# Designs tried in a protein design chat: miniprotein binders against q9bqp7. Part 114

Target 1, 240 residues: q9bqp7
Amino acid sequence: VPQNWFPIFNPERSDKPNASDPSVPLKIPLQRNVIPSVTRVLQQTMTKQQVFLLERWKQRMILELGEDGFKEYTSNVFLQGKRFHEALESILSPQETLKERDENLLKSGYIESVQHILKDVSGVRALESAVQHETLNYIGLLDCVAEYQGKLCVIDWKTSEKPKPFIQSTFDNPLQVVAYMGAMNHDTNYSFQVQCGLIVVAYKDGSPAHPHFMDAELCSQYWTKWLLRLEEYTEKKKNQ

## First folded at step 10 (miniprotein)

Design kb65
Fold by ESMFold2-Fast, scan of step 10:
Structure kb65 (fold): chain B 240 residues (1-240), chain A 89 residues (1-89)
Amino acid sequence: as target 1 above (240 residues)
Amino acid sequence: SREELLERIKELIKKGDKWEALLLLYEYIEKYPDNPEALIEVAELLLEMGRPDYARYVLLLAKELAKKTGDPELIEKVERLEREIEERS
């Protein structure tokens, strides 16, 4: 159990559309501070099992590809993910851009993979937008807030070369989603309530993306685990 | 029911509607993530669809769950399917 519990949902907010909500998605810039990001907290509090599995995978890949080959592979994976996110922001944004879109990115297997999910996404409220939890003192940059099958969700887009059909196989992704959700629900820059999450794992070969929908109950369960990770991070920082 | 969903998936595979079949398989896995028998069935269907890498991944999870149940029949089914995947690869 966490020592310093705080609710994920804000009783003063609603998930219904508000007349004062902007017609264009919010994109609040991330203000760099000494306040830790969600990703930093999660990276600094990985379990021994997660660290072991990551190191084992890394060593196996280096043996297979060589050191230079491994660096090239990881750089390519990172770049593919970045471009996938940029393409999704472009697709979901109603605003016109003066810069031409990368046509090859829009034709990628990852974009093909996610088409079935995108047809069920509407009512985009925020894209690549900063969140800050004023009370718990953490920040984040979320991918998307939109309605998925009629429910307002924090949506996190992931790329994978291997199938990830189980939410458990997405590691800390559920914690990342609920951390963003809790921050947004208590961030004065936002006026709405998010109670659901969605992790979308897109596949390089164009196979249908796997949606991991998280209802309010599941989000509450992962929120408790996020609070424990945040507490662990805070204690670790105090001892330095 | 579980059996009804599984039969629908099999029908889609037989018709060659592999995209729709795969979407329903994702839904099936999401509904039964901790059921080793259900995961073994998913792995078998993935092999029929020509997805041995995906089948191997699902079987790895099914094997871990089957060992926790202590059911030797489930463990034997997983090992048999693992050998089949290796032979086809």
Scores: ipSAE 0.000, ipTM 0.396, lowest interface PAE 11.2, mean pLDDT 81

Design kb66
Fold by ESMFold2-Fast, scan of step 10:
Structure kb66 (fold): chain B 240 residues (1-240), chain A 89 residues (1-89)
Amino acid sequence: as target 1 above (240 residues)
Amino acid sequence: SREELLERIKELIKKGDKWEALLLLYEYIEKYPDNPEALIEVAELLLEMGRPDLARYVLLLAKELAKKTGDPELIEKVERLEREIEERS
């Protein structure tokens, strides 16, 4: 149990569409801050097993590709992920100028992979938008908040070389999603309530993406785990 | 029903509609995540579709669930399919 528990959902907010909701998705810029980001907290609180497995994978890849080959591989993976996010922001934005971006961004195998998911996405409320939890003191940059099959979700777009058919295979992604959700639900820059999450794992070869939907109960379970990771981060920071 | 979904998936595979078959297989996994027999069936169909990469991941969960049942027949099916996946990878 976390020592400093705080609720993920805000009882004073509704997930229903409001007539005052902006027609253009919110995009609050992430500001330079001393407050830790979600990704930093997660990276600094990896288990010894997670660190060991990551290092073992890295050494194996270096043996296969060489040091320069490994650098090129990781750089290309990063770049493809960045381009995928830019393409999705363009596709989901109502602004025509963004939809006129490089055609190569819109025609990747990753975009083909998510077509069946995008059909069920509507009511976009936020894109590449900053969130801050003022009480728990963390920040983040979420990918998307939109309705998926009629339910308002924090949606996180991921690329993967390997199949991820189970949510357990997505590592810390569920924690990242609920951390953004809890922050947004208590951030005064936003007025709506998000109770669901969606992790979408897209594939380079165009194979259908795996959607991992997280209902309110599952989000609450991962929220408790996120609070423990945040507590661990805070304790480690005090000892330095 | 489970049988109806499985028949639809098999029909799509026969037609070569692999994209639609994969979407229904994902739905099948979501509906029966704790059923080792259902997950073994998914792994078999994925192998038929030329996806030993996906079959391997599904079979890992199927193996864990089969061992929990204590059913020797299910455990044997999983181990046989695991060997078949290694041959095709």
Scores: ipSAE 0.005, ipTM 0.399, lowest interface PAE 11.1, mean pLDDT 82

Design kb67
Fold by ESMFold2-Fast, scan of step 10:
Structure kb67 (fold): chain B 240 residues (1-240), chain A 89 residues (1-89)
Amino acid sequence: as target 1 above (240 residues)
Amino acid sequence: SREELLERIKELIKKGDKWEALLLLYEYIEKYPDNPEAFIEVAELLLEMGRPDFARYVLLLAKELAKKTGDPELIEKVERLEREIEERS
């Protein structure tokens, strides 16, 4: 059990729509400050197993591609992911002027991969929007908050060259999702409550994306693990 | 499945395809991270491939997992490999 336990859900909030909800999706800009981001906390508190897997992947890629080839490969993967997120934001935005900004990417394998998921997504509430947990003092930038199969979810879009058929194979992604959820549920910039998560792993070859749905109970389980990672991060910073 | 992946790894080791076995074993560990025998196998392959420093690191992970299983045979196997590495250096 974490020393600084805090609930993931806010008892003063409802997951039902109310009259004060904005008609367009929220896009709160991420403000630069000394408060740690979710990704920084996770990167600074990787398990020995995660460090091992990252090092073996890096060594293998350098052996196959050389140093320059590895830099080019990682640069291309980053760029493809960025374009995928931009395309999804455009597709899900109600603004018609944004719908066809990147026509080449809209026909990409990654976009083809997520088509069956997108058909079940509606009621978009937030896109590329900043969250801050006022009490636990962390920030993040979430991809999307929308209804998936009728349930309001924090949705995280991922690209992968390897199949990820198990939620465990997504590593810290469940922790990232619940960290955003807990922050949003306690952030005064938002009025609604999110209780579910969705990790969508898209594939370059257009094969069907793997959706990893997280119900309220599973989110609560990962929330406890997130609190432990946050506690570890805080302790490391005090000891430096 | 878990069993199918493990059988493919065993076949590659038996054939002497050390690199393919190692890569597939890394995939196995990614999906099933709590099996100490998988980490021990990685360490053994790394030793055969002339990478004792990396093998030493992997054995630290294997030892933690073996202690959690409470299997004294696995703990002894890790400690034997650790001693073997130190004697060679």
Scores: ipSAE 0.000, ipTM 0.230, lowest interface PAE 15.6, mean pLDDT 80

Design kb68
Fold by ESMFold2-Fast, scan of step 10:
Structure kb68 (fold): chain B 240 residues (1-240), chain A 89 residues (1-89)
Amino acid sequence: as target 1 above (240 residues)
Amino acid sequence: SREELLERIKELIKKGDKWEALLLLYEYIEKYPDNPEAMIEVAELLLEMGRPDFARYVLLLAKELAKKTGDPELIEKVERLEREIEERS
């Protein structure tokens, strides 16, 4: 149990639509300051096993591709992910002209991979939107909040060249999703409650994406682990 | 049941309905994530489908699960499938 526990869900909020909810998806800009981001907290509190696996992978890739080849490879992977997010925001946004203009973004294997997921996504409430947890002092930029199969979810889009059939294979992605959820549920810029998460792992070859749905109970379990990571980050920062 | 779902997946693979087969394999993995025999079966079917990349990934988990059981037969089966994947690449 973390020493400074705080609830993920806000008892004063509902997951049902209300009259104050905006008719268009929210896109609150991320305002950076001294408050750490979810990604920074997770990067600075990686487990010994995660650090070991990452370094082993880097060494293996550098041996195979050379240092310059490795840099090019990682740069291309990053760009593919960025383009995938841009394409999804365009698809889920009401701006149809942008969708037509970005034809090449819509043709990728990653977009083909998520078609069966997208048909079950509706009621988009937020896209590329900033969240802040004022009490726990962290910020984040979430990908999407929408209904997936009738349940309001924080949805995180991931690209992968390798299969990720298990939620445990997504490393810290569940922690990232619940961190955004907890922040949004307590952020005054939002009026609704999110209790579910969805990690969607899209594949370069166009094979069907893996949806990792997280119900409220699973989100609560990962929330406890996120609180421990946040506590570890705070302790490390004080000692630096 | 596990056997009924597995048989349906095999039938879809036989028909060449790869998309539907993969969707049911995902469901199978989700339902039996801690079963080393099930994970080995998934890896075998993925190899049959021409997905050694996916099979290799599933075998990593199958190996961890098999080691936890202490069953040398399961460990040996995983190692045989790993060798098969290497010879195909």
Scores: ipSAE 0.047, ipTM 0.530, lowest interface PAE 7.0, mean pLDDT 84

Design kb69
Fold by ESMFold2-Fast, scan of step 10:
Structure kb69 (fold): chain B 240 residues (1-240), chain A 89 residues (1-89)
Amino acid sequence: as target 1 above (240 residues)
Amino acid sequence: SREELLERIKELIKKGDKWEALLLLYEYIEKYPDNPEAWIEVAELLLEMGRPDFARYVLLLAKELAKKTGDPELIEKVERLEREIEERS
């Protein structure tokens, strides 16, 4: 139970479209200041179990690939993830947004993996957009806000390489999604309410992506866990 | 149901199980966010539990809702709690 609770949903907002909603997806730029990001909070508050599993994975990979091979592998995983996100932003953006389409990005196995998910995505409202929770003092950059099967969701796109997925990056994915959701719901740059989340795990070999839908109740449960992580982060920073 | 949830919350408050009551009120508010009385109840519990910083935030939301209802008693209750927090800070 967090000592300093805060609501994830904003009673002032509706999840229905209204006349003030922009017709083009929002893309608020991320402005760095002293406020921590969602990813930094999560990285700085990993449990002992999470730290142990991550370190064990690193040691095993270094033993298998060598130090240089491990660096190359992790760099390639990062680059592939970045390209996948760029491709999705391009695919989901209207042509009128002036965003360049890179044909190389559009023909990856990861993009093939998500095709069946994309068919159920519509009404895109935000892409690669910054969110800030001024009261709770954190920021983030969310991937996408759109309707999935008729429900407005914060959508987080993840990549996984078969047969060796990077499992550590998925441990906190639900927390990341609800952190973005809570920030967006209280950020004055946005006028709508998001109550659902979607984590999409795409595969390098083009195998069908796995969607993990989070309804409002599940989001509320993970929100409590996110608040505990944020509280731990804040407490640690007071002591440094 | 909505009424069953409110009854359980009241029972927990009466028993002094303030954290359990608070968590259930959080669930209530997330399902029914347009009830200013529920937001005020959260603020009162937070104050009793020594959490004035988040009580202040909750009261801002409660005040917006109370103004929309036009209920002067709810507005007065929010303002009284805001003054109480100011004195405790």
Scores: ipSAE 0.000, ipTM 0.138, lowest interface PAE 17.9, mean pLDDT 80

Design kb7
Fold by ESMFold2-Fast, scan of step 10:
Structure kb7 (fold): chain B 240 residues (1-240), chain A 89 residues (1-89)
Amino acid sequence: as target 1 above (240 residues)
Amino acid sequence: SREELLERIKELIKKGDKWEALLLLYYYIEKYPDNPEALIEVAELLLEMGRPDFARYVLLLAKELAKKTGDPELIEKVERLEREIEERS
């Protein structure tokens, strides 16, 4: 159990849209400061098993591709992911001009992979938007907040070359989603409540993406694990 | 039923509807996560049909199910089919 427990959901907020909500999705810029990001907290608190597996994978790839080949491979994977996110932001934006200009990006295998998921996505409220938890003192940049099959979700888009049919295969991604959720629910820049998460794993070859829906109960379970990771990070920082 | 769902998946594969077959296969995995043998059966059908790329993907799904069960017999069956695909290439 975490020593400094704090609730993920805000009882003063609703997940229903307000008439005063903007028609254009929110895009709050991420401010640079000393406050730790979700990704930094997770990277600094990886388990010994996670560190071992990452190092083993890295060594195997370097043996196969060489050091320069490994750097090129990782750079290419990063670029593909960046283009995928840019295409999704364009698709989900209400601006027709952006969709028209990025037409070629909309034809990738990753975009084909998510078509059946996008069919069930509506009511977009935030895209590539910054969140900050004022009480727990962390920040993040989330991909998307929208309704998936009628439920308001923090949606995280992932790319993969291999199938990820189970949420456990996504490692720390559920923690990342609930960290963004808890921050948004307590961030004064936002007025609504998010209680669900969605991790979408898209495939390069166009095979149908795997959606991993996280209901409120599952989000609460991962939230407790996130609080433990945050506590571990804070203690490590005090001891430096 | 479970058997009717598996038969429908095989029917879609035979008709060349890869997208719908995969969506229904994902549903099958969610509903029957303790039956990785069904995925091996689907992979065998795909090999008979000359669809080795699709078979490789289904075998990767079978491996993820086998990891959850911890069953070394299932891992052995998957490895056998992977070797068969490589020999045919």
Scores: ipSAE 0.012, ipTM 0.505, lowest interface PAE 8.5, mean pLDDT 83

Design kb70
Fold by ESMFold2-Fast, scan of step 10:
Structure kb70 (fold): chain B 240 residues (1-240), chain A 89 residues (1-89)
Amino acid sequence: as target 1 above (240 residues)
Amino acid sequence: SREELLERIKELIKKGDKWEALLLLFEYIEKYPDNPEALIEVAELLLEMGRPDFARYVLLLAKELAKKTGDPELIEKVERLEREIEERS
């Protein structure tokens, strides 16, 4: 149990759009400051097991690909993920077009992979937008807030070369999603409530993406785990 | 449960879903870091399935968990299986 528990949902907010909501998706820029980001907190509080597994995976990949091959592989994975997010932002934003961008962004297997998910996405309220938890003092940059099958969700887009049909296989992704959700629900730049999450794993070969939906109860469970990670980060920071 | 997750991992290995099995193994280790014996069972199954490279990797994970638990008997079992893999290569 976290020592400084705080609720993920804000009882003063509604998940329905109202007249005060802007007609275009919000895109609040992330400002660098001393307040930790969600990704920084998660990176700095990985369990010894997670650190060990990442290091072993790295060593195994280096043995298979060589040091230069491993660097190229990881660079390519990062670049493909970045391009995928850029393409999704353009597709979901009514203000953006791809006439001025790389035409190949729309032709990637990852975009083909998510087409059936995108059919169920509507009512986009935020894209690549900064969130800050006013009380718990952390920040983040979320991918998307939109309705998925009629439910308002924090949506996180992931790329994978292999199938990931189980939410458990996404490790810290559920924590990232609920951290953004809790921040948005208590951020004065936003007026609405998000109670659901969605992790979408897209595949390079165009195979149908796997949606991992998180209802309010599941979000509450992962929120408690996120609070423990945040508490651990704060404690480690004091000892530096 | 712990046993249900382990059986799911074994099922994925038998079906040849290596990447899914690996991801669930990471989940298993995160949830149950005090049970290196389960990873040894997975490594033994991988050897039976003719997957020595995957088995070798899982044994490396099992050995590190066993070192942290301080169980020399489990470390010896891992080293025995590692030698078996090298002899088969």
Scores: ipSAE 0.000, ipTM 0.103, lowest interface PAE 19.0, mean pLDDT 78

Design kb71
Fold by ESMFold2-Fast, scan of step 10:
Structure kb71 (fold): chain B 240 residues (1-240), chain A 89 residues (1-89)
Amino acid sequence: as target 1 above (240 residues)
Amino acid sequence: SREELLERIKELIKKGDKWEALLLLWEYIEKYPDNPEALIEVAELLLEMGRPDFARYVLLLAKELAKKTGDPELIEKVERLEREIEERS
């Protein structure tokens, strides 16, 4: 148990839509760069093993591709991920045209990969939207909040060249999802309750994406681990 | 049931419906994550489909579960498939 435990779910909120909820998905811009982001906290609290493996991978890639080749490779991976997220935001936005979605976006391997997931996604509440935990003092930018198979989820879209059939193989992604969830549940800019998560790993070759659904119990388990990472980050910052 | 789902997956692979077969394989893994026999069968099917990378990840969990059972036949089967994956990589 972390020393400064705080609940992930807000007992004063409901997952049912209310009349005051906007009919258009929320897109709140990210502000307050002084408050740590979820990704910053996770990056600064990697284990020594994780840091070593990442550094070893980088060294191997530089040996095989050269410094310029490695830079180009990482830039291309980043660009592909960015385009994938932009395409998904367009597809899920109520203002997107069906013709462009069918004719242009479906050509992408990553978009083809997620088609079966998208068919089960509805009731979009937020897209590329900022969250802030007012009590625990962290911020984040989540990809999507929508119903997946009838359950309201924080949905995180990932691209991968390697298969990720188990949630453990998605590394810190479950922590990222629950951190966003806990922030949203306590952020005054939002009025609803999210209790489930979904990590969707899309594949470049168009192979069907793997959905990692996280029910409320699993979210609570990862939330405890996130609180420990946040505590570690706060202690490190005090001593630097 | 587990057997019914596996039979349907095999039928889809035989038909060449690789995309639908992978969808059901994901469902199978989610339903039976702690069954070493089931995961070994999944790894075998993934190899038949030309997916050695997918097979490798499933087999890692199957190996840990097989070792916990103490069944030497399951352990040997896992190690045989592990060698086959390395040869095809």
Scores: ipSAE 0.000, ipTM 0.347, lowest interface PAE 12.5, mean pLDDT 81

Design kb72
Fold by ESMFold2-Fast, scan of step 10:
Structure kb72 (fold): chain B 240 residues (1-240), chain A 89 residues (1-89)
Amino acid sequence: as target 1 above (240 residues)
Amino acid sequence: SREELLERIKELIKKGDKFEALLLLYEYIEKYPDNPEALIEVAELLLEMGRPDFARYVLLLAKELAKKTGDPELIEKVERLEREIEERS
């Protein structure tokens, strides 16, 4: 159990939209700060098992592709993910940005992969938007906040070359989602409450993406694990 | 029922509707996550669809569940499918 427990949900907020909620999705820019990001915390608190498996995979790839080939592969994976996120932001943004959309970018296999998910997404409230937890001192940049099948969710878009049919296959992604959720629920730049999460794993070949829905109970369970990771990060920082 | 959903998936595979077939396979996995017989059926269909990597992943879970049941027929089915994947790679 974490020593410095803090609730994920804000009792002062409702999950129902109110009159002051923006009609256009929020896009608050991430300010560079000494405050750690969600991704930094997670990277610095990986278990020995996770680090070992990552290094094993890296060595196998280098043996197969060579050092230059591995660098090219890694940069290509990064670029594909970036383009996928840009395409999704364009698709979900207000119709005023429609004229700026690149047809080729919208025709990628990853976008085809998520079509069945996108048809169930509506009521977009935030896109590529910064969140900060003032009390717990962390920041993040979330992908999307929207209704999925009628429930307001923090939605995280992922790309994968291998099938990820179970939430356990997504490693730290549930922690990332709840960290963003907890921050947003306590960030004064936002007025609403998010209680659900959604991890969407898209595939390059256009195979249907796997949606991993997280209800409020599951989010609360992962929130406790996130608090432990944040505590580990803070402790390691003090010892440096 | 499980059998009705499975037949619908098989029909979609035969018709070449790969996207819809995969969507129903995902639904099948979600409905029967702790059923080793159901997961073995999923793995067989994935192999028929030319998806051995996905099948391999499903078989890992199916094997764990089959061992817990103590049913030697289920364990043998998983091992047979694992050998088929090895022969194809």
Scores: ipSAE 0.298, ipTM 0.704, lowest interface PAE 3.9, mean pLDDT 85

Design kb73
Fold by ESMFold2-Fast, scan of step 10:
Structure kb73 (fold): chain B 240 residues (1-240), chain A 89 residues (1-89)
Amino acid sequence: as target 1 above (240 residues)
Amino acid sequence: SREELLERIKELIKKGDKYEALLLLYEYIEKYPDNPEALIEVAELLLEMGRPDFARYVLLLAKELAKKTGDPELIEKVERLEREIEERS
């Protein structure tokens, strides 16, 4: 159980749009400072099993591809993910027209993969936007906040070469989503309440992406686990 | 119902509409994630669609659930599909 428990949802906020809500999606820049990011907290608190499996995977890949081949592979994976996120931000931004979009960017297999998800996405409120939890003292950069099938969600876009049909296959991604959600719900730069999450795993071959929807109850369960990871991170920092 | 959704998936596969079949298979997995018989059916359909990569991941969960039931018939079905996936990889 976490010692410094804090609620994920803010009872003073509504998921309904306010008259003061911006007409264009928010894009608050991430400020570099000493406050830990969600990604850093998760990386620094990986279980021994997660570390072991990651190292085993790295060694297998290096054995198969060589040192230089492995570097090229990881660089390509990173670049593909970056381009995918840039394409999605462009597609979901209401200020860009189809004429202004890069056609080559829109033709990737990953974009084809998410077409059926995008049909159900509307009411975009934030894109590539910074969140900060002032009470719990962490920051993050979320991908997207929008309505998915009529429900306001923190949406996290992922690329994968291998199928991820179960939420359990997405590792720490549910923790990442709820961490962003809890921060946004208590961040004064935002005025609305998010209670749902969505992890979208897109595939390079254009196979339909796996949507992993997280309702309020599931988000609350992962929030407790995120608080434990944050507590573990804080304790490790004291012992340095 | 489960039976209705399964029949729609089979019909789409028969018509060669693989994209739509995968979308309904995703719904099926999401609705019945703890049902070993349902996951075995998903793995079988994925093999018919030429997706042994996907079938392998579904079958890992199906195997653990089948073992928990103690049903020897379900365990045998899982092991048979594991061998078939190996042959098709």
Scores: ipSAE 0.026, ipTM 0.527, lowest interface PAE 7.7, mean pLDDT 84

Design kb74
Fold by ESMFold2-Fast, scan of step 10:
Parts: C-alpha cells; structure tokens; sequence
Structure kb74 (fold): chain B 240 residues (1-240), chain A 89 residues (1-89)
C-alpha cells in the first residue's frame, strides 16, 4: 500500500456528457517545467528486471543489425509512431478545422490496422492534450479521451512491428494510462470524469489492432501501482 | 524440456560458441526467469564478450535472487564477478 494514497476518481465529476461540455475536443499545450512527466517517472523507476529485459532486447537487436542499424531502426520506429499519432489526431478532429491532410499519413498500414477500433470510437473530448496533477505534482500529454463502445476512456495508441516488438512499452502502458486518467480527473482544465482506459496496439502490415480495455476496477489496481512508482521517483530525487 | 535446454547451452559454451550460448540462455530465462545460476552465466559470457555494463545489470538481478534463496555460494560468485568488472574498468 502506498504511504501517500490519493484517489484516481473525482467524486464531484460525471462521466456523462452535459450541455456545458465544449463541442470541440480540448487540446491544451504541454508546457515544459520542473514537474516530472509520467514518462520520466516510469523511466526513472524501472525495476532491475525491466532494465535487464530492455538491455537483452537491445543486445539482440545490435547483434542482428549492428550499432548503426539499431540506431536507424529505433529512429524509424519513433518516426512511424509520430506519423501514426498525427494521422489519428487528423481523423478524430472535426473535419472543418483540418483544411489539409497528408494522404500518405492516412494510407499507412497502421491506420488500416485500427479501422475496426475507430468504428467504436465517438464523443471525442480531448486530443494530444496536456494533463497535470497539482496535488501529486506530475504532468503528461495524453493521446485521446473519447467513448469506446459507449464508455469514456483515456485511449493510448501504440505501434508494433511483429518481428521486433518494442519491449519497454509493454511493461508500463497500463500505468501510463491510469496516470493520465488520475491527472485529468483532478485537473481544473477539464470538467469530466474518466474511469476506463484503452491501449490500442496497431500493426504495420495492417493486421487488426489489439485493443486492451481497462475497466474501472483494473484502472484502480494499476493506479495503486502508479502511486508506488511515483513515491519511488520522489524518494530517489530527494536522495540525489 | 528444461534439462535438454540447459544441456544444449552447456555444450555451446564448451565448444566456444559464446554468441549462440548467450541467445539460448536468453530463451531459457524467458521461460525460467527466477534462476540466479543462469543469470550469473549470462554475466560471465557478457564479460568475456566485452560488455561489462550489461553484465553489471545482470549481476544486480542475480544478487537479488541469490539473497532470496539464501545461497551464500551464489552471492559470493556474484560479488567476485562485480569485483572483476571494477578491476577491468
């Protein structure tokens, strides 16, 4: 049990839409400051097991591709992920606000991979939007908040190449989602309550994406683990 | 089987096929992650292959597991390899 427990859900908020909700998805810019990001907290508190598995993967890839090949591979993975997120933001944003669309972004195999998921996504409330937990002192940039199969979710879009999976993202994706959720639920820039999460893993070859839905109970379980990671981060920083 | 995989690994090490032994040890550890002896062997191979930084990470895991089992011989072996890494740096 974390020593400094704080609730993930805000009892003063509703997950139902109301007339005061903005009609356009929110996009609050992320401002750089000394407050740690969700990603930084998770990277700084990896377990020795996670570090070992990541280094094992890196060594295997370097053996296969060489050092320069590994750098090129990781750069390409990053670029593909960035383009995938840009395409999703374009697709989910109101058509009237996006005058020009990069057709090449919309034609990717990753976008084909998520089509069946997108059919079940509606009521978009936030896209590429900053969240801050003022009490717990962390920030993040979430991908999307929308209804998935009728449930309001923090949605995190991931890309994967079947032969060479990115191992690091597998360990902490649920923690990332609930960290964003808890921050948004207590961020004064937002008025609604999110109780569910969705991790969508898209494939380069257009194979159907895998949705990993997280209900309120599962989110609460991962929230406790996130609080422990945050406490570990804070303690490590005091000792540095 | 577990025993067959371990025998194969030992054969590769004996023949000097360090890279193939290392890859098979990684496969073994995916199936049996709580094995301090296998982690120590990974560290030894990594050190012989000129990768002391990675060997150091593996030894941290091996030491934690060895302490849980209460095996003083494994703890001593880890500490010996840690000293070897420091001497080489």
Amino acid sequence: as target 1 above (240 residues)
Amino acid sequence: SREELLERIKELIKKGDKWEALLLLYEYLEKYPDNPEALIEVAELLLEMGRPDFARYVLLLAKELAKKTGDPELIEKVERLEREIEERS
Scores: ipSAE 0.000, ipTM 0.314, lowest interface PAE 12.8, mean pLDDT 80

